# VHH binders against UPF0282 protein Pars_1056, part 1

All scores and structures are predictions.

Target 1, 306 residues: UPF0282 protein Pars_1056, of Pyrobaculum arsenaticum (a4wjr7)
Amino acid sequence: MEILPVGEESLGVRSMCLYVETRDVRILFDAGVSLAPRRFGLPPHPRELERARSVRGEIVRLAQQADIITVSHYHRDHFTPWYPSVYMATDGETYKKVYGGKKVLMKSPADLNWSQRRRHYGLAKALQEAGAKAVYADGGEWRIGGTVIRASPPLWHGPAGSKTGRVIAFAVSDGEERLVFVPDVEGPVEPEPVAFLEEVKPTVVVVGGPPTYLGWELERALQRLTEIIDIGPHTLVLAHHLLRDLAWREKIEAVLQRAEKRGVRVATYAGLLGRKDELLEAMRRDLYAAEPAAAQPAEEGIDEGD
Positions, changes and structure headers below are counted from each chain's first letter, unless a header gives other numbers; Kabat numbers aren't used for antibody chains.
F, E and O are the ipSAE of ESMFold2-Fast, ESMFold2 and OpenDDE, as the mean of both directions, binder to target and target to binder. V2 is 0.75 times the mean of E and O plus 0.25 times the DockQ between their complexes.
[cut] stands for letters that were removed.
Atom coordinates printed by the task and the answers are left out, and those that the model quotes come from them; centres of patches stay.

## First folded at step 1 (VHH)

Design a01 (framework vhh_7nfr_2)
Fold by ESMFold2-Fast, scan of step 1:
Structure a01 (fold): chain B 306 residues (1-306), chain A 121 residues (1-121)
Amino acid sequence: as target 1 above (306 residues)
Amino acid sequence: QVQLQESGGGLVQPGGSLRLSCAASGFTFSDYAMSWVRQAPGEGREWVSSISGSGDSTYYADSVKGRFTIARDNVKNTLYLLMDSLKSDDTAVYYCAKDYWEGSDYYFDYWGQGTQVTVSS
């Protein structure tokens, strides 16, 4: 299978968008991109805005090629909204270009908090208007030729009881590779994501790592990451919240050492592309220091409502 | 540079009261909603309460509603949790957390080190 990183913090945006192509099917995981409205008290630097526009263009291009698009949960960096947004690089028609006529595998609205339930309602309506064929994916399985796609049961977005809600992971097997995409588990911290990985026995794991810049649950996350390494994927991609911290490598040094000892390659999205990490959000102070710009939010006058 | 420092925890008997404080620095406190989150021994995090940046809106978990009161002082950059009628089930490390809304997305971008609350006879 071909695995193409599209957007993620190591590529300068908030995203976890991943394109996967097998002989049988083309899948675009979590077709979203966004920017932190404030980080270190600063709005997005012009370089971040340019990067978000670039990633959005790539998402639109790949969505048009994709057979299936996923929505693992209802945070704005994981789907394309139906409204204009500077930080998500969208206008009112972008969602139709992404989702129009596509099969969409999405998280069930069961057990959503109030804000996620509202976003789910809006997105579901937008998908219907775009002519998308949306299905709730939790625990499901699809076979397309020699490719098997499997969705996990609901997993916590971080620790159990978190008001950030729940997510689903996706496994894709083509007979040679078994990839699991595990968004926004923030570690993982809980055992259920590891249990799903142990069941699938993946060759490639793409996992949302711990938010080390927040300084919580690190010991549990390190334990879970070592358990993932012990499953023995040839490649472990650490993504998303972890890459919002310039010191992330230091914070997970024990995990990196274990991976090296076990022959597991650890990569970021940028690393998979053979590129240097560009953690633009984590570097926002440095970007403003090196290239001063007006500190006004570019999203003035746009109220996204929820 | 953002720092959140909790205090006010301790050992208290069932039915007792405690007042937790969280001193915030490194950001414009009044621009952000704040939350209290707790973690009992061997369990995951449980959201307890949130308060809007202005202090005009408060939210509570069902388990603490009517017993706990969240408050803030935007002049002193301090968040409070007033805990009444404490139960053994309230035993946990209590964390002060800075809320972060990215459009409609809601999560915590900074956490304090926590303060231990033990409710036992």
Scores: ipSAE 0.000, ipTM 0.143, lowest interface PAE 14.5, mean pLDDT 85

Design a02 (framework vhh_5c3l_4)
Fold by ESMFold2-Fast, scan of step 1:
Structure a02 (fold): chain B 306 residues (1-306), chain A 122 residues (1-122)
Amino acid sequence: as target 1 above (306 residues)
Amino acid sequence: QVQLQESGGGLVQPGGSLRLSCAASGFTFSDYYMSWVRQAPGKGLEVVSDISSSGSTITYADSVKGRFTISRDNAKNTLYLQMNSLKPEDTAVYYCARDEYYDSSWYPLDYRGPGTQVTVSS
């Protein structure tokens, strides 16, 4: 199984895009990239805009090779929109290059909040226009040669009852290799993602870590991460929300110590590529302090242009 | 020093109206999405309405749509909630919140005021 990180906060953008290839199938998980329109009161720095464009180019390239593309939930950093966006590095044709003729495994609309319901509607229409073969994946299983793809039931995006809604995770099994992609569970906080991982017993876990910069539910998230380490994957990739905080390593020190004791490698997306973390969003104040005369883009609306 | 102070709550009969105000200080009010959030006795927090920094984007919870109107005056650093056709189910502590951008939307995760009690009884 080949695992290629594409976009994530350690690579300078909001994303969890991951490319996985087995002998039987090529999967692109969550083909999205976005930038926070505000962080520390500042718009995206030109370096972040350039990084978003670079990641978007890789998403388009890998999507053309992919057999299956997933949409774990309907936040803009997890799918390619059908409209032009500076912060998502898209034009009106980008979605056709990503989704055209592809099999798309996506979360069911059954339990969406108002904002995700709206984005789902627009995306579903765009997928149909692009000629994508989209199916609702929740709890499903697909066997392609020796590869098994399995989707979780809906999982909370953070604590139960969260306004951010629900997500689905994906497991890919090929012989002794088992990867689970667990987007935006914010730790996890709730027990259901850990239950799914215990059932699959993955060799590689890619999980959206806790938003330590917001400081809420951290104790529960640290406990869940400890439980994931105790399952015994050889690699635990901590991604996404966690990497929006320059102090993340200090805040999860207990988790890192337990991983070392248990022989579990902890990596970021950048670490998997042998690169140093470039937490551009978390560094936004520092980027502007170094280049205060840099041109600033016009404001982009986050719930407009659907 | 961020401060949000709600006012305008009280006791009202079903079908009545109240107007809530939130005075903001200690930050550039015109740069932030703002929300009204409520908590009814024995219930969780519910986001009632949010409004963009310019006022161009507004949303409402289905429970209040058509009855409540959110507005803001950036010159006065004040957020408003006009509540019409009040129901017993609207009984709650109402909080003014400064939103933080999180996962493609603005959420009241940043700073919240102390709240103002609204009681609708018959």
Scores: ipSAE 0.012, ipTM 0.312, lowest interface PAE 9.2, mean pLDDT 87

Design a03 (framework vhh_8emy_2)
Fold by ESMFold2-Fast, scan of step 1:
Structure a03 (fold): chain B 306 residues (1-306), chain A 121 residues (1-121)
Amino acid sequence: as target 1 above (306 residues)
Amino acid sequence: QVQLQESGGGLVQPGSSLRLSCAASGFTFDDYAMHWVRQAPGKGPEWVSSISWNSGSINYATSVKGRFSISRDNPSKTLYLQMNSLRPEDSAVYYCAADWGYDEPYEYDYRGQGTQVTVSS
């Protein structure tokens, strides 16, 4: 199984995009990228905008190769929008290049909050326009040659009852190698993602870690992360919300120590590529301090266009 | 609790104007992009317009471009939608929504209860 990180906060953008290739199938998980419209009272630095454009180009390139593209939930950093956006590095035709003619495994709208339902409505129409073959994936299973793809039941985006709604995780099995992609569980906090991982018994876990810079639910997330380590994957990739905090390593030190003791490698997306973490969003104050003359971000802000 | 409260809807004749307001509380309004979304009976939600935190970026659905104007007053924490040249197809419940703000680690949805707009002769 080939695992290629595409976009994530350690690579300078809001994303969790991951490309996975087995002997039988090529999967692009969550083909989205975005930037925080404001962080520390500041708009995206030009360096962040350049990084978003670079990641978007890689998403388009890998989508051309992919057999299956997933949408785990309807936040803008997890899918390609059908409208032009500076922060998502799209020009209104980009979605056709990503989704055109592709099989799309996506979250069911059955348990979405209203804002997620609105984005689902727009995306579903765009996928039809692009000629994509979209199916609702929750709890599903697909066998392609020797590869098995499983989608989890709906999982909470953070704590149970969260206004951020629900997500689905995906497991990919190819022989003795089993990867689970667990987006936006914010830790996890709840036990259900760990139960899914215990069922799959993955060799590689890619999980959206806790938002340590907010300090909420940290003790619960640390407990869940130790439970994941105890399942015994050889590699645990901590991603996404966690990497919006420059001090993340210190805040999860107990988890890192347990992983080392148990022989579990902890990596970021950048680490998987052998690169240094570039937490550009978390560094936004420093970027503006170093290059104040370049602090003239695009006047185009948030896009919600049809 | 975060609250968004819409007002200004009503029954009007085709060609008329209405100004919708949305009063925000419970969050730092100045840091959030604001949106108007409408839903007509038997239809899914349709995005209408968006405005960035500083009013530097404004977008409209093609169906309303040139007729509607979105604006915000950050000191009073209020979002507006000026609707001109109203048509029967503009009839819907109009919702105010707030997405992505300062120190928000992820997209977070806030929306109001909506205000009914009916355009009929």
Scores: ipSAE 0.012, ipTM 0.324, lowest interface PAE 8.3, mean pLDDT 86

Design a04 (framework vhh_3k1k_2)
Fold by ESMFold2-Fast, scan of step 1:
Structure a04 (fold): chain B 306 residues (1-306), chain A 120 residues (1-120)
Amino acid sequence: as target 1 above (306 residues)
Amino acid sequence: QVQLVESGGALVQPGGSLRLSCAASGFTFSSYEMRWYRQAPGKEREWVAGISSGGDSTSYEDSVKGRFTISRDDARNTVYLQMNSLKPEDTAVYYCAAGLEWYDDEYDYWGQGTQVTVSS
């Protein structure tokens, strides 16, 4: 299968968008991009805004080629909104270009927190207006030629009982590779994502790593990452929240050492593309210091940014 | 342990004033951006005001600009919301939140809320 990183913090934006192509099907995982409205007291730097627009263009291009698009949960960096947004690089018509006529595999609303239920309502209506065929995916399985797609049961977004709610992971097997896309589990912290990975026995794992810049639950996350390495994928992609921290490599050094000993390649999205990490959000203070710029107007009425 | 405790909510007449307080403990208060949110019956939670770590920058939702003022006292680990010219539309449970310089409320520390009712 072909695995193409599209957007993620190592590529300068909040995203986990991943394009996967087998001989049978083209899948775009979590067609979203956003920028932190404030980080270090600062709005996005013009370089971040430019990067978000670039990634959005790539999302639109790949979505038009995709057969299936997923929505693992209802945070703004995981789907394309139906409204104009500077920080999500949309103009209110963008969602039709992404979702129009597509099959959408999405998280069930049965166990969402309040904010995700609100965003689910709006997105579900927008998908209907765009002519998308949306299916609630939790625990499901789809066979397309020689490709099998599986969705996990609901998994915690971080620790059990977390206010961030729940997410679903996706496994794709084409007979040669078994990839699992595990968004926003913050490590993982809980054992259930590891249990799903042990059941699938993936060759490639793409997992949302721990938010090391927040310092929470790090020991548990490091233990779970060690368990994932011991499953023995040839490639482990560490993504998302972890890459909002310039010091991330130091903070997970034990995990990196174990991966090396076990022959597991650890990569970021940028690393998969043969590029150096560009952690623009984590560098926001440095960007403003090196290239002073007038603050952009803030997005209106934000009650949460992730 | 991390705690945020809001106080000052009350019944007031239209045109009245209230000062809400939020006492914080269990984290390095001065390093966090402090925010106020509100949720009215049958409505979605709404961001109201924010103040940067150190207090150099403040921001407000448009409907409260000129009426509400956010401030902080880092020596006392407290954030305040001074509410003037209160309207019935301001009736809501008010929450304080502490974050690391972003509007991402899912990783914020949250209080339990304090009820403000504006009615005659």
Scores: ipSAE 0.005, ipTM 0.232, lowest interface PAE 10.4, mean pLDDT 86

Design a05 (framework vhh_5j56_2)
Fold by ESMFold2-Fast, scan of step 1:
Structure a05 (fold): chain B 306 residues (1-306), chain A 128 residues (1-128)
Amino acid sequence: as target 1 above (306 residues)
Amino acid sequence: QVQLVESGGGLVQPGGSLRLSCVASGFTFSSDSYYAIGWFRQAPGKEREGLSSISSSGGYSTSYSDSVKGRFTISRDNAKNTVYLQMNSLKPEDTAVYYCAADEGYWDSYESPEYDYWGQGTQVTVSS
C-alpha cells in the first residue's frame, strides 16, 4: 500500500490527515486541518497560515481521488467544516469539494459529549447537503477486493471517563501490509487501543502520541507505547499532540530506546516524507521573534462557530 | 486522569467577597498549554450560565458576561496549577453552584456551553 502523510504538527499544522492507497481502494483519513487560535498567547504566524492553506489544497486534491473519507471524532482538526475559517483554510464551500458524493465512515454519536454532539449535528447536515454517503463506522468491517477495512469499537480520547469523548481507529489490510490509524488517544493511556492493535498485529502504526507539553498521564502513555513497540510493527508513526512540544524526543527517550532495541522505526509525518520536522505551532514564539512586525490576522475569531 | 477541583465557596452577606479556586490535576496550566478555563454557575431550577474565561497564560485573553463584568476577576497561577475567580460586591442573585471547566482552547468564550472537563462544583450562598 501507499501511505502519504498530508497534514500533522511535524508538517506545521494541527491535523492527522493521512492518504492511503491500496490496489482496491483510496482512503483519506480525517480530512481536517486547523491552527491553534492562540499558543503562547500569540495568534497563528503568517507562516502557519500559509502552511494551513497549502495542506488544505492537498486535502481537497486527495479527497477528489479518494473513495472513502473518515471522521474518527468531532474535533475541528479532523474534519472539514461547513463554514468559512481562516485558521482552517476554508471558504464555506470547501466541504462540498471534500465530501461531495463521497462515502464517509464516521464515529457514531451514541457516546459523544455535548461539544462533540453539537459538531456532529452540524457536520451531519453539511454531509447531507454535500451529497455524501455517510455511515457510522464503529466496529464495522468492509471488504473491497483484496483490501479489508476495519473500524475499532469506541476508544477513549485520553483517559477513561474523558470529557473529550470517544474516537475510533481504522485498520487497513491489503495482504502485504496492515496499517492501523489511531487518532487522538493521547498516548494511548488506556489499554483498549493496545488490545485492538494486538488483535490486528499491524506492520505500520500511526498513533496520536501523548501531549508531553501538558505533562499529564505521561508514565501510562509511555508504558502503552512500549507495549505497541512490543507488538513489532516495522514502523511506528508518532503524531499529533506529541509534536506540539519541541522537547518531545527527550520526554519519550525510553520509548525511542525500546524501539531501537526492537528494530522498530519511529517516524513523524515529516520523517515519512524524508523531511525535517517543522513544528511551527511549537515554534510560534521563534517565528514572531524572527518577524516581530508580522501582520495581524485579517479577521479575528472567524474560525469560531456556534 | 484530567480533574478539576473547586474550593472557596460558602455563605457570605450581600456586598461581601469570595475567592474561588480551581486546581487542575492530570494536566498543567503553562504557556505551552492550549487549555482555556471557564467559570460557570447554576442556580436551582435555572439553566447553566457562563461567567468568565481565561486562555493561555503567555498572552492570555479574558472574557466576562455582562452580569459579572466589573465585579468578578479571573486569574491564573501556573506555578500552582490553579485558576481563581475573585468575586466582589456579591448580590443575592449570585447564589448558585459554581463550576470550573476546561477545554482545549478552541473557544475562549464564556458563551460556549460545552467545555470538555468539569469540576464537581462549589456552593456560593449570598444571604443575610
Scores: ipSAE 0.000, ipTM 0.172, lowest interface PAE 15.7, mean pLDDT 83

Design a06 (framework vhh_8h5u_2)
Fold by ESMFold2-Fast, scan of step 1:
Structure a06 (fold): chain B 306 residues (1-306), chain A 121 residues (1-121)
Amino acid sequence: as target 1 above (306 residues)
Amino acid sequence: EVQVVESGGGLVQPGGSLRLSCAASGFTFSSDYYAMGWYRQAPGNQHERVAIITSGGSTNYPDSVKGRFTISRDNAKNTGYLQMNSLKSEDTAVYYCAAEYDWTDSYFEYWGQGTQVTVSS
């Protein structure tokens, strides 16, 4: 299986977009990108806006090749919206280029909070208008030639009872590798994501790590990460929330040491590409300090203003 | 319970004016992570944003409505407004209020049910 990182905080944007290709199927996981409207009291730096546009172009390009696109949950950095947005680098037609004619595996609305139900409603209507073939994926399984795709039951987006709602993870097995994509579990914190990983026995894990800059349930998340290492994937990709903190390596040093002792490679999306991490959101103060002539960007503008 | 409720829509003649209101509950427009926008959708068209006001008070408008529409908010009443002047038949659409909130890396977007604006003789 080919695994291509597309967008994530180590690549300068809020995203977890991942492209996976087997002999049988091409999958684009969570075709979204966004930027923090505020970080350190500052709006996105022009460099972040450029990076979001670049990642959006790559998402559109890979979506044209994909057979299946997933939506693990209804936060804006995990799907392409049907409206123009500067921070998501979209116009009103972008969603048709991404989802048009595609099979979409998406989170069921059965257990969403109020705000996610509203976003689900709008996205579902947009998918219908784009001619996408959308199905609710929770707990499902699909077999395409020698490739098996499996969706987890609903998992918490962070701690149980969280206002952030629920997400689903995806496993892809092709006889050579078993990859599990585990978005936005913020650690994980709860045991259910680890139970799913123990059932699948993955060779590659891609997991949304803990938001260390928020001090959120860090001890529990570190414990869950050590449990994932003990399952023994050859590669553990730590992604997303964790990479919004310049000090992330120091804060999870015990996890990194355990991985080294167990022979588990820890990588970021940038690391998988052989590139240095570019944590643009975490560097926002430094970006503005280094480029003091940067104009105040439109905090959330419309491109039609040009 | 988090929600927004639009009001103020109706039938108006070309060249007329309407003032839309967006009443918010369960959150506040004065948050440093909060922006409020107005969107519209006419049959056969995509959703489009027609106005935004950021937490810092900055506003932006597309060329189609710039100079005619004004977005504002009253933080004490937790209510946003869209003043629409010199209305054209092309402004006929369902108008939606949306509130954007990013806290603890959870990006929330709260949409109202919409209010119909018809510009016709």
Scores: ipSAE 0.000, ipTM 0.163, lowest interface PAE 12.0, mean pLDDT 84

Design a07 (framework vhh_7nfr_2)
Fold by ESMFold2-Fast, scan of step 1:
Order: structure tokens, then sequence, then C-alpha cells
Structure a07 (fold): chain B 306 residues (1-306), chain A 121 residues (1-121)
């Protein structure tokens, strides 16, 4: 299978967008990109805005080729909105280019918090208007030729009872590789994501790592990451929240050492592309220090749309 | 200390109108999305409407779209809900809520005490 990183914090944006192609099907995982409206008290730097536009262009390009697009949960960096947004690099028509005529596998709206309920409502309506064929994926399984796609049961977005709600993970198997995409579990912290991974026995794991810059639940997340390494994927991709911290490698050094001992490759999205990490959000103070007068006036992207 | 205080609820006839207000203090109001959430007797909470920090962009639940208008005054640190064409099923306690940035999404981190709206004969 071909695995192509599209957007993520190591590529300078908030995203986990991943393109996967087997001989049978093309899947675009979580076709979203956004920027933190504030980090270190600062708005997005012009370099971040340019990167978001670049990633959005790639999302639109790959969506045209995709057979299936997923929505693992209803946070703004995991789907394309139906309104113009500078921080999400969209106009009011972008969602039709992404979702038009596509099969969409999405998280059930059961047990959503208030913000996710609002976004689910808006996205569901936009998907209908775009002519997408959307289905709730939780716990489901699809067979397309020699490819099997499985969705996990609902998993916590962080610790059990989290204010951020629930997400679903996706496994794709083509007979040669078994990839699991595990968005926004923040580690994981809870055992259920590891149980799903143990059932699938993946060769490649893409997981949203712990938010080390926030300093909570790190001990549990390190334990869970160690358990994932012990499953023995050849590649573990650590993504998303973890890469908002310039000191991430130091804070998970024990995990990196265990991976090395077990022969597990640890990579970022940038690393999978053979590129250097560009943690633009984590570097926002440095970007402004270097080029403060180059800041472009920007419309407030997170406040756009109906 | 963050505080949200609702007012403007009351008894109104079907087809009537009410204006709810929420006075905010203890934070920079102009930097936050704000929302109205309601809870009818014996029911769970239902999101009603949200407004951007600038006040230029608004979202509404299908049940209220075209009848309710959310607005804000960033100089006065006040959130409003203008409710027209009220129906008996709009009867609920209405809560003002602050939308907070949490990682890749939003959550409501502060709530007011609520204000009762009763739509009856």
Amino acid sequence: as target 1 above (306 residues)
Amino acid sequence: QVQLQESGGGLVQPGGSLRLSCAASGFTFSEYWMSWVRQAPGEGREWVSSISSSGDYTYYADSVKGRFTIARDNVKNTLYLLMDSLKSDDTAVYYCAREDFYESGYDFDYWGQGTQVTVSS
C-alpha cells in the first residue's frame, strides 16, 4: 500500500490528514487542516497561513482521487468546513470539491459534546448538499477486493470522561500491510486503543501522541506507547498534539529508546516524506521574533461562516 | 474569576418574543466564541446557537433557525439571544456558555446559572 502524509504539525499545520492507496481503494483520512488561533498569545504567522493554504491544495487534489474520505470526530482540523476560513484555508465551495460524490465514513453523533454537536449538524447538512454518501462507521467493516477497512468502537479523546469526547480509529489491511490510523487519543491514555491495535496487529501505526506541552497524563501515555511498540509494528508514526512541543523528543525519550531496542522505526509525518520537521506552531514565537514586520493582516479565519 | 450571568427570561405566549442577555466578566470577552444552550424539563441539554468572537458569524440549531438571532456587544461584554415566533417546545432553562479552545477543537468551559423561558397559553 502507498501511505502519503498530507498535513500534520511536523508539516507546519494542525491536521492528521493521511492518504492511503491500495490496489483496490484510495482513502483520504480526515481531510482537514487548521491553525491555532492563538499560541503563546500570538495569532498564526504568515508562514503558517501559507503552509495551511499549501496543505489545503493537497487535500483538494487528493480528495479528487479518493474513493473514501473519513471523519474520525468533529474537531476543525479533521474535516473541511462548508464556509470560508482563512485559518482552514477554505472558501464556501471547497467542501463540495472535497466531499462531492464521495463515500464518507464518519463518527456516530452519539455522546458528542456541545461544539462537536454543532459541527456534526453543520457537516452532515453540508455533506447532503455536496451529494456525499455518508455512513456512521463506529465498529464497522468493509471489504473491497483484497482490502479490508475496519473502524474501531468509540475511543476516548484523551482520558475517559474527557471534555473532548470520542473518536474512532481506522484499520486498513491489503494482505501485505496492516495500517491503523488512531487520531486524537492523546497518547493514548486509556487501554482501549491498545486493545484495538493488539486485535489488528498492525505493521504501521499512526497515532496522535500525548500533548506534552500541557503536562497531563504523560506517565500513562508513555506506558501505552510502550505497549504499542511491543505489538511490533515496523513503523510507529507519532503525530499531532505531540508535535506542538519543541521538546517532544526529550519528553518521550524512554519510548524512543524502547522502539530502538525493538527495531521499531519512529517517524513523524515529515519523516515519512524524508523531510525535516517544521513545527511552525511550536516555533511561533521564533517566527515572529525573526519577521515581526512581515506579519500580514489576516481575516479572522476561525470566525468565518454561518 | 470568570462569571456569566443570564437575564431576560420569563413567561410569553406562543408566537411571542423575548430577548435574553448574558453579562460576562473576568475574561477578555471579545476573544471568545459564545453560545446559548437550553434544557427543557426532563430532557438533556440542547445546543441552540453560537457566535464568533467578532460577532460576524453565527450558527443555529435547525429547531430555531429563522426564529432566533444571536448577537453580542463586545464593548459591553454582553451576549444576546433574540427569540421570535416562540413555540411551546422552546420552553427551557437557557444557559450562556463560553466556548474555549481545546487543542484541535472547542469545548464549553464556563456556564451561567440559566434563565427560565416558559412559552404557554
Scores: ipSAE 0.000, ipTM 0.231, lowest interface PAE 12.0, mean pLDDT 86

Design a08 (framework vhh_3k1k_2)
Fold by ESMFold2-Fast, scan of step 1:
Structure a08 (fold): chain B 306 residues (1-306), chain A 119 residues (1-119)
Amino acid sequence: as target 1 above (306 residues)
Amino acid sequence: QVQLVESGGALVQPGGSLRLSCAASGFTFSDYDMRWYRQAPGKEREWVAGITSSGGSTSYEDSVKGRFTISRDDARNTVYLQMNSLKPEDTAVYYCATEIYYSEDYDYWGQGTQVTVSS
């Protein structure tokens, strides 16, 4: 299978967008991009805005090629909204270019918190308007030629009972590789994502790492990451929240040492592309110090849907 | 886990002074702006004061300008609100807050501390 990183914090944006192609199917995981409206008291630097626009263009391009697009949960960096947004690099028509006529595998609304239910409602209406063929994916399985796609049961977005709600992970097997995409589990913290990984026995794991810049549940997350390494994928991609922190390598040093000892390659999305990490959000102070006269972006609403 | 714990609320007489404290944990305190809000019975929450991550800029709601002062101690992960010349209209639950953009836009709030200005 071909695995192409599209957007993520090591690529300068809030995203976890990943393109995967097998002989049978082309999948675009979580076709979203966003920027933190404020970090270190500062709005996004022009370099971040340019990067978000670049990633959005890549998302639109790859969505045209994709057969299936996923929505693992209803946070702004995991889907394309139906409204204009500077920080998501969208206009009122972008969602039609992404989702128009596509098969969409998405999280069931059965166990969402209020804010996610509201966003789900708006997105569901937009998908219908775009002519997308949306299916609730939780616990499902699809066979397309020699490719098998599995969705996990609902998993916690962080610790159990978290106000951030639930997410679903996706496993893709083509007979040569077994990839699992595990968004926004913040480590994981809870054992259920590791249980899913142990069941699948992946060769490649892409997982949302812990938010080390916040220090949440770090010891539990490090324990779960060592358990994932012990499953023995040849590649472990650490993504998302972890890469909002310039000191991330230092804070997970024990995990990196265990991976090296066990022969597991640890990579970021940028690393998978053979590029250096560009943690633009984490570098925002440095970007403004270098270019302090940069124009300020327009104020953006919290949820500009109907 | 982000935690904000307010303290210092009390019953005070009109014209009195009170200092509120907010102890922060679970994030790199020095990297974030800090704010104080208040909510009186039957009213919406109102922004009171803000201080930037550097401590170089402060801002206040018009009704408290000249009477309230926001400050921070990054070594102790604490933000303060010094309240002088208190009025009955200042009676409210006072909340410490910070904007931490996670997977969605939201503010972290403490449980609040009750300030009552009356005799």
Scores: ipSAE 0.012, ipTM 0.393, lowest interface PAE 9.1, mean pLDDT 87

Design a09 (framework vhh_5c3l_4)
Fold by ESMFold2-Fast, scan of step 1:
Structure a09 (fold): chain B 306 residues (1-306), chain A 123 residues (1-123)
Amino acid sequence: as target 1 above (306 residues)
Amino acid sequence: QVQLQESGGGLVQPGGSLRLSCAASGFTFDDYAMSWVRQAPGKGLEVVSDISGSGDYTTYADSVKGRFTISRDNAKNTLYLQMNSLKPEDTAVYYCAKDLGYEEWDSYGMDVRGPGTQVTVSS
């Protein structure tokens, strides 16, 4: 299978968008991109805005080729909204270009908080309007030729009881590789994502790492990451929240050492592409110091507008 | 600056009730959704309940649904949590929190919570 990183913090944006192609099917995981409206008290730097637009263009291009698009949960960096947004690099037509006529595998609304229910409601209507064929994926399985796609049961977005709610992970097997895409588990912290990985026995793991800059539950997340390494994938991709911290390597050095001993390659999305990490959000203070920019009008902080 | 101050915690017997309050200042209260979040000793954070800025939409964790009620008084900039039929498992520090729709808009989620109020359910 071909695995192409599309957007993620090591590539300068909030995203986990990943394109996977097997002999049987083309899948675009979590076709979203966003920027933090504030980080260190600062709005996105023009370099971040340019990167978001670049990633959005790639998402649109790959979505037009994809057979299946996923929505693992209802945060703005994991789906394409139906409204214009500077920070998500969208206009009112972008969602139709992404989702039009596509099969969409998405998280069930059963366990959503207020904010997530609001976003789900809007997205569900937008998908219907775009002519997408959306199904709730939790715990499901699909066979397409020699490829098997499986969705996990709901997993916590971080610690149990998190305000961010629940997410679903996806496993893809083509008989040669078994990839598991595990978005926004923030570590994981809880044991259920590791149980799913132990059941699948993946060769490639792409997992949302811990938000080391927040200082929450780091010890448990490090323990879970060592358990994932002990499953023995040949490649472990650490993504997303972890890469919002310039000191991330230092904070997980024990995990990196264990991976080296076990012969597990650890990579970021940028690393998979042979590029250096460009942690633009984590560097926002430095970007403004080196390249001062005029303050841009604040984008509204709510999904559907005022 | 955003300030949130919880009150109303204490020691209560199983089956008892408590009402928590959160006084908010430093922002336009009715523009933001608010939540109650708790943390039991040795455990992670659990979102107990959310309420929209208008108060028209509420949500509850399965563990508290039917027992707890979230409400707000926008004229007083105050958030409430009515807790009934309390269980030992409800023992935790309870925090109120402000959001813009999702926590990731604020880089330091802990900094948008109040200092917390202790609830202990014991005989």
Scores: ipSAE 0.010, ipTM 0.216, lowest interface PAE 10.0, mean pLDDT 85

